# VHH binders against q9y6x5: the designs that were tried, part 186

Target 1, 379 residues: q9y6x5
Amino acid sequence: LPPKLLLVSFDGFRADYLKNYEFPHLQNFIKEGVLVEHVKNVFITKTFPNHYSIVTGLYEESHGIVANSMYDAVTKKHFSDSNDKDPFWWNEAVPIWVTNQLQENRSSAAAMWPGTDVPIHDTISSYFMNYNSSVSFEERLNNITMWLNNSNPPVTFATLYWEEPDASGHKYGPEDKENMSRVLKKIDDLIGDLVQRLKMLGLWENLNVIITSDHGMTQCSQDRLINLDSCIDHSYYTLIDLSPVAAILPKINRTEVYNKLKNCSPHMNVYLKEDIPNRFYYQHNDRIQPIILVADEGWTIVLNESSQKLGDHGYDNSLPSMHPFLAAHGPAFHKGYKHSTINIVDIYPMMCHILGLKPHPNNGTFGHTKCLLVDQWCI
Below, E stands for the ipSAE of ESMFold2; O stands for the ipSAE of OpenDDE; V2 stands for 0.75 times the mean of E and O plus 0.25 times the DockQ between their complexes.

## First folded at step 7 (VHH)

Design z56 (framework vhh_8dlx_2)
Fold by ESMFold2-Fast, scan of step 7:
Structure z56 (fold): chain B 379 residues (1-379), chain A 125 residues (1-125)
Amino acid sequence: as target 1 above (379 residues)
Amino acid sequence: EVQLVESGGGVVQPGRSLRLSCAASGFTFDDYAMHWVRQAPGKGLEWIGNIYDSGSTFYNPSLKSLVTISRDDSTNTLYLQMNSLRAEDTAIYYCARSKIYYKYGDWQTSYFDPWGKGTLVTVSS
C-alpha cells in the first residue's frame, strides 16, 4: 500500500498563538507526533505566495505567484481573485499534486488549497472542490476522507484549506485575546474533529497528517498609517498592490517616481527592483514591479483613507509574527519530537520523500527536516 | 426593500455636539459593516469611518478625535456622535452598508451599497 499524506492549512495561524492559548486537541496530536515551533515563510508573507511555496518548494520569484494581486509586464495580464483560475499564473512551477499524479500513477484530492482548482501543466487535482468560503470545514473533511478511502488509483496526497484564523486575525487583530481565544478554541475543536473522523474511518494509523499554515499575523492600528497620496500624485504611477508591500508601476521615468517616494515615510522602505534585499529572494520575475514599498511591521499603506484592518500580514519574513508552525503525525514521523525552525520551502522535499516522489528542482533542503522522520538519522 | 434612513441633522452652533442615527431595514443588519460618509458644499464625498459587525471601528485620520461610530444590532441602528462641531462640518451625512470580500486572504476590498438620502448638518450661529 503506498504511503498517504494529508496536508492541512489553517490560514494565518501565527506560531506564537501556541504559547498564549490552550490547544488540548492540537497538543495531543503533537504529543504523539512532531512540532516545528517556527516555519520561516517566503517574502511576501501572503496567502497565495506561501501556499504555493509549500507545495512547490520554491521562492515566489521562482514559482511566479509573487503576490495576491499581480501584473505581468511581458504579457500585460492582471491577476486578482476574480481571474485566479487562469493557468498562466500558476504554470511557472509544478506543484506536488501534479508530480504525484504523473510520476506514480496515483490520485490527488483537494479541499480548496490555492491552485488545486486550476489545471497546471494540463493537470488538475484528481478530486477537488471549487473555492467557496461558505462550505464548512466538516463538508471539506467529509469529501477528503471519502476520497482517501474510496479512490482508484488511490489518493495518496490530499490537501485541506481553512480560512481561519486569518479572517478573524484581520478583523480583531492578534492582540484581542477574548475574540482570538474564541476563534482559536474553535480551530482546536476542528482539529479534534479531524482526528476523530480519521480514527472512525480506519485512516489514522496509516495516514501521515501535516498541520501547518502560510503566515502569521501582526497588530495594526489607525495610528500607524502611511498615506501614499501625501508622497506622490496618482497620475505618476499605476498601483498593482497596496499594503503592506506596495507594487508600483511607473507611468513616467522610474527614477522620478522613486525620488518622490524614497524619503516620504520613516516607516517604509522604498526599493528599486534591483535593490530589493537578496535575503527576500524577491527580484527575478517579470511580475515583480519596478518599485516596491515595504512597510514596517504593523504599519499600513493607504490612499488618503483609513485602513479596514486591525491585523495584517505580508511583512518582512524575518519577523517572528509572520511565522507559522508545523505539526505532523503518522508512520513517517517520530513521536514527541520538537524542532525549532525550518524554512517553508523545506516542506516540499520532505513531502516528496514521504510519498516516494522525485522532487522537481527546488529551494528547500531535505536535511533541515530529516530529524522529523523515522527513516532518517538526526545527527 | 433595503432601506437606510438617516436622521438627527439640523442647525447647530459651533463647538457643540450632535448625534446622527441611521435606521436600517430590509436586510440582516448584523451581517454588514456600516459606514458614515459626508459631502460638504462644493466638495466631493469624504469617508468618515465604519463599524464592522464585530464592533471594530475605523476612522478617517483627520476626523478620528472628533467622531465616534457605534451600532445597536438589536434595533438595526447605526450612530455617529460628533463633538466640537466646526463650520467645515457643514455637510449632508449619509450612511451606507458594505460587505467585506474575502477569498484566500484577499480582505482589502469593501463596497458601498445602497445609500440613504442623507441628513443635512449646518454648523452656524
Scores: ipSAE 0.176, ipTM 0.536, lowest interface PAE 2.8, mean pLDDT 90

Design z57 (framework vhh_8dlx_2)
Fold by ESMFold2-Fast, scan of step 7:
Structure z57 (fold): chain B 379 residues (1-379), chain A 125 residues (1-125)
Amino acid sequence: as target 1 above (379 residues)
Amino acid sequence: EVQLVESGGGVVQPGRSLRLSCAASGFTFDDYAMHWVRQAPGKGLEWIGNIYHSGSTFYNPSLKSLVTISRDDSTNTLYLQMNSLRAEDTAIYYCARSKIYYKYGDWTTSYFDPWGKGTLVTVSS
């Protein structure tokens, strides 16, 4: 029988939540599987960019989803809620469900993973759900398991996305132990439901399951605001994205805009596009603006207003607070193995190996994940 | 065609009240937070405040006691009520929009042009 893989994302699941809260169901999953304690995500540490990096193995400058809000300088298109399903934005890469459908006689299924409701290179996930935040985890799970059992060609790759703990992380902040404890207990219960559902349907023993996330979360405060309006007049620029990474499109000379911004706050770094640190891999794309502002951890860039966010992400990808984890269980994975760190781009070539697919050129390194796999030697 | 058209400006005496309007067309008004911004002669832009489709308002702390922002989504109209006008309130008043994105548990705000052409308010004796 061909190998099968279910990839599950809990948005905004910070790696150190595993140390600070109890997860009996997730710990049982890990006990008979593998845990990667930290996943180093790509910059910027936002939902759309990192979810697309997981399934393409590419840095944001290479796959083209460089932010949750974007402007393409060449075509003059804007990425927004009304046009986020335009294939133009997604066509700079080939996600794994497309590879899965094109290389073998196989199907893919998706419950709301970013991009799965878009035809990418004229290929859409064989089975998918349009994004709707009101749809319960149980309904998403029901559809995914139905498609895994009742498809021809067989579904060999399936994805499941859930909005928590990100939504609550923003609302309460990660340091609100009372509210976060309640949210994280609910997530652990959903993981328990997932495992029991797969067992009841006879899928558990032969299915590879990866549970991961796109980023972490850091505590923000009304005491840590950067008022961009005190730095520069609105007549000098167009704002493409605001916080914690501001994307600035100058209306006047770029150097003049840069000079007005560069010393405005000790709590943000101001970069001309060509001076963005190489370690970010965030430079070579028309959707990256001429000037980028990067706020320090926990600082929020605002336009003469108070922020309602008590938690946020998007910050420097070297920050441990921005790192998610990865746990996995199934016939491809060792049992009871713990690994320290991988790069988020390494997940794609690992998943291609598990499914027997030839990966498209990518920024991941298969060697970084081979110690997780039973069919590989780790020396 | 996206348009924002401010109206209601003019000459007004100190201590009086004035209500400005901004008529929006060519886009889905409910998807946007709406802002009021002003520019006094020879000065930079000063943000007055904004209003979300929910009716939630945020104001420049320096102006909060003097202004009220409201919106009527049935007519795609934004309002600015100003009370106890002073000479320093003399400015061109602009309305502007910001797209609100709520995706995948993360809520983000983007700033978009266009702004309207503005309406001049002159406070003089």
Scores: ipSAE 0.019, ipTM 0.236, lowest interface PAE 6.3, mean pLDDT 89

Design z58 (framework vhh_8dlx_2; at its last look DockQ between E and O 0.66; V2 from the best seeds 0.00; counts 0 for: pae E 6.3 > 2)
Fold by ESMFold2, look of step 8:
Structure z58 (fold): chain B 379 residues (1-379), chain A 125 residues (1-125)
Amino acid sequence: as target 1 above (379 residues)
Amino acid sequence: EVQLVESGGGVVQPGRSLRLSCAASGFTFDDYAMHWVRQAPGKGLEWIGNIYHSGSTFYNPSLKSLVTISRDDSTNTLYLQMNSLRAEDTAIYYCARSKIYYKYGDWKTSYFDPWGKGTLVTVSS
């Protein structure tokens, strides 16, 4: 009987929310399983790239989803959340659900994880929901559990995506304790409902469950704006993505555009592509534009004098505010173990091990997650 | 039963200021971006600007120095402040809403639904 795994993402769940807010249901989940207190995610710390890194084990430059907004100069294609279904964007990697369901007598199921409604390498998740933010967590969970219990061939890998606390984090900012407390309490109740549903359906004891996130959230302010229009005329470049990592495609000599930007703000770093710090692993893909601008934490790059967000993410992945957590429970995992940190790319080889899949080449290190697993010696 | 009702229109002299109001009812005001649009006699619709739930405003660049949009979420009221009015600002002024929705880390706005009935502003000396 092949082992089963449910991968759950609560978008924008900053690691330190666990110590700053009450989570009775999540803390019970952790007590019976494992916790990784900080997951170091990939740069840029955005939703599409980090969700794909979880399921491929690859840095963004290697899997090709390098931002939430992209441009490919060769094909002239644009990627955005309204234009994300072209397999072209996703085909530079093989996500775990594709590998899983190509195994004999296995299926994969998905409730709105980024990319699961796209036929990647001509393969789409065996069961999936088209993205629709109006669909409740309960309905997403109902479909996932029905597929886990009733499918032939059996569903052995399932994903579940939820938009909070990211949406509320953008709206209020992570420092709004009153509003975020109410939001996070609702999320904890959903985790309680998840566990209760799995117990009622007889899945809880034999299903491995990972609860994680793609990134954190930092506080923004109308007092911390970088007005790009004050530094350079917009006729000199095409803007592919704006904040907090701007992607700049020069219309004139690249060095001239760089020189106009390099002293724009003390709160922004300007990189030629070849000068992007090696620690970002964010250089070797044609979708990364010739110039990027990286705002300091909590600063917002704008074209006008205001911003619609009170919280944001996408900043330097060394920042603790950008880091999510990982919790897990199930037969593959120890009980009551806490681990300080892993890299987000380490999740993929761990999941492949749990499922008995041969991982594709990736950037993860299986040894970083061995202490979480009952069948491995920790060193 | 969504309603948007503009008020504050009338005849004003060039160079003067005018403040328009839009009273909203029948929906959760904080979930929507609010817009001002105008239509001069014999012309098409011209977008003036909007204001998001966060208070962030965006303006038609040609009008930015002449207008200010604000909202009062406690009274469900949208405002348009117009300064240094000119004869070419004579128009019917409409308020409109668009739903703010969330998709994978970004806020988006829908089509305008509904529109108000409009209020006439006549700038005449």
Scores: ipSAE 0.040, ipTM 0.439, lowest interface PAE 6.3, mean pLDDT 90
Fold by OpenDDE, look of step 8:
Structure z58 (fold): chain B 379 residues (1-379), chain A 125 residues (1-125)
Amino acid sequence: as target 1 above (379 residues)
Amino acid sequence: EVQLVESGGGVVQPGRSLRLSCAASGFTFDDYAMHWVRQAPGKGLEWIGNIYHSGSTFYNPSLKSLVTISRDDSTNTLYLQMNSLRAEDTAIYYCARSKIYYKYGDWKTSYFDPWGKGTLVTVSS
């Protein structure tokens, strides 16, 4: 049988949740497969950038989805979660579902993975669901598994996206043991449902399944706020993105704006675009604004509006609180193997290998995932 | 039955403060975003601000008056604190409910339903 791969994302699943909470279903999944304990994601540690990095193997500066909110100064276009369907934003890269679908006798399916309801390079997934938060996991799962089981040409690559525990993480904060226990129990039950569904359909033994996430979650507080209005008049700049990484488009001299912001808070780093640290791979794209502000872990950048989010993400990608995990099961993967860390961009060349696809140029390193795969030599 | 009832309006002198209340019944704030909106005589509706289920508050940046939105979950009451009132703040003030939904990292609000009947605030010397 041709190789098949299902990529599942639980948004905002912090890696250390696995250590601090119980996941009977997920642990069984891991026991029969592999676990990467920490995945170093891309900067900014937000939903759109990291999900696109997973499926392209590229850093943000290369695939062009540099934030959840973007502005292009040439075209005057805006990107946001409410305006994400313009191919203009996505066409700087080729996601794996497009590559897969362009092969003979193959098709792709998607349940609300970012970018999957957009024609990229004039190609849209053969099967997809428009984003709708009201659609249950069960319904998404039913559609995905139906397509995996009954489609012609056969679906060989599928994506499944779920909004939790991110939404709840924002609401309760990751340190709320009572509420997060409830939320994460529900997530584990959904994983149980996934496994059960696959077994019922006879897909479990032959389908490769990756369960991962795009980022973690850090605890926030009303005691840790950075108010930009205290440092600079709002008439001097346009805000493209706010917290915890703010993208600033100056309306006056850039240097003047920078000087007003550079000492705004001891808990915020201010960078000119050319001075952005190289380790972020967040410089070589026109969609990155002239000035970026990066709040320290747990600090929130605000204007006159107040944010009472108890959890947030988007911080430095070196922070453990921002890291997701990766678990996998199927014929391509070992059983009972645990790995410490990989980069999120490493997932792409691994998936390409599993599917027998030629990868586009990418920033991933296939060697980092070899120990997860049964057909590779692990040193 | 879902109902919103505003109170606390009246005539107030410039420079004074006023707190409006919105009593909610038939639902709990935890599942919705609550909004304050006003309409000055002869003008359109102006969004003042809101409070999300998470407790996060957002305000219209164009407002010159100092406003604070809060809620009391125990009494299911929404509040609008206004300070340093001016003549231009004269308006009917409405509270409204909106459904919330999540999309790729942010909570969003749907259309407003229901609305309160409003309470009149007149700022006059």
Scores: ipSAE 0.578, ipTM 0.872, lowest interface PAE 0.7, mean pLDDT 95
Fold by ESMFold2-Fast, scan of step 7:
Structure z58 (fold): chain B 379 residues (1-379), chain A 125 residues (1-125)
Amino acid sequence: as target 1 above (379 residues)
Amino acid sequence: EVQLVESGGGVVQPGRSLRLSCAASGFTFDDYAMHWVRQAPGKGLEWIGNIYHSGSTFYNPSLKSLVTISRDDSTNTLYLQMNSLRAEDTAIYYCARSKIYYKYGDWKTSYFDPWGKGTLVTVSS
C-alpha cells in the first residue's frame, strides 16, 4: 500500500508559543514523534507566500506568490483575495499535490490549503473545499478523513488549513496572555480531536502527519506607526501592498520616488529592487515591484490613519518571532526526537521522499531533514 | 430583530465633555466593527471613527484629539467619549456596524449596515 501523508497548518503559530503555554495533546503527539523547534520561513513572512513555499520547496521569487497582494508588470494583472483563483498566479511552480497526481496514480485531498482550489498546470487537487472561514475544523477534518478512507485512486497526500492562531494573534497581539492562552488551548483541543478521529478510523498507525505553520506573530502598537502620506503624495506612485512590506510602483521617475522615501522614517528600510538583500531571495520576479519598503519589527506602515492590528507578520525572516515550528508523527518519523532548525523550503523534499515522489528542482536540502526519518541514519 | 440604540445626547456647554452610548441587540456584537458617524444641521455625514473587535481604534484625523471610542463586548455596548466640545460638534450622532471577517492571514471589513436612529448633541451656552 502506498505511503500516506496529512499536512496540517495552524496559521500564525509562533514557535515560542510552545515554550510559554501548555499543549498536552500536542506534547503527546511529539512524545511519539518528532519536533523541529524553529522553522526559518521565506521572505516576506506572509500566509500565501509561505504556504506555497511549503508545498513547492521554492523561495517566493521562484514560485511567484510574492505577497498576499501582487501586480505583474508584464501582463498588467492584479492579484488580491477577490482574484486568487486565476491559475496565472500559481503556474510558476508545481505544488506537491500536482506531482502526487501526475507521477503516481494517486489522489490528493485538501481542506482549504492555499492554491488547492486552483487548476495549476491544468491539475486541481482531486478532492478540495473552496475557502470559507465559517466552516468548522471538525467539518474540514471529517471531509479529509472520509477522502483518506474512501477514494479510488487512493488519497496519499492530504492538506488541512486552519486560521488560528493567526486571526486572534492579529486581534489581540501575541503578548495578550489571557486571550492567547484561551485561543491556544482551543487549538490543542483540536489537535486532540484530530488524533482521536484518526485512531477511531484506523488511520493513525499507518498515516504520516505533519503539524506546522507558515509564520509567527509580533506585537504591534499605535505608538509604532509609519505614516507613508507624510513621506510622499499618492500622485507619485501606485501602492501594490502596504504593511509591513510596502510594494511601490512609481508613476514618475523611480529615483525621484526613492529619494522622497529613503529618509522618511528611521523605522523602515527603503530598497530599490536591485538593492534588496540577497539573503531574502526576493528580487528575481516581475511581481516584485521597483521599490520595496520593509518596516522594522512591530512597526506598521499606514496611510494617514491608525492601524487596527495589535499583532502582525510579514517582517524580516531572520526574526525568531516570525518562525513557526514543525511536529510530525507516523511510520516515516523517529519517536521522541528533537531537532533545532530547518528551512521552510526543506519540508517539500522531505515530503516527496516520504511519498516516493521525484521532487521538482527546489531550494530545499533533504540532508537538513533526514535525521527526522527512520529510513535514514543521522550522523 | 437587529437594533442599535444611541443614548446620552442633550444640551451641553462649550468646553465640557460628554459620553454617548450605543446599545446593540439582535446580532453577535463581536462579529462587527462599530462606528460613530455624525450629521450637523444642514451638512453631510461625517465619519468620526471605529473600533474593531480587538479594541483597536481608527479615527478621523480632524477629530482624533477630541474623541475616544471604546466598547464593552460583555454588555454589547459601544461608547464615544467627547472632550472640549465646540459649537461645531452640534449634530445627530449615529452608531453603525460593519461586518468583520477573516481570510487567509488578514481581517477584512464590509460596508456599514445598519445605522442606529441617532442621538442629538447640542453644544450651546
Scores: ipSAE 0.351, ipTM 0.747, lowest interface PAE 1.7, mean pLDDT 90
ESMFold2 (binder alone), look of step 8: mean pLDDT 78; pTM 0.800

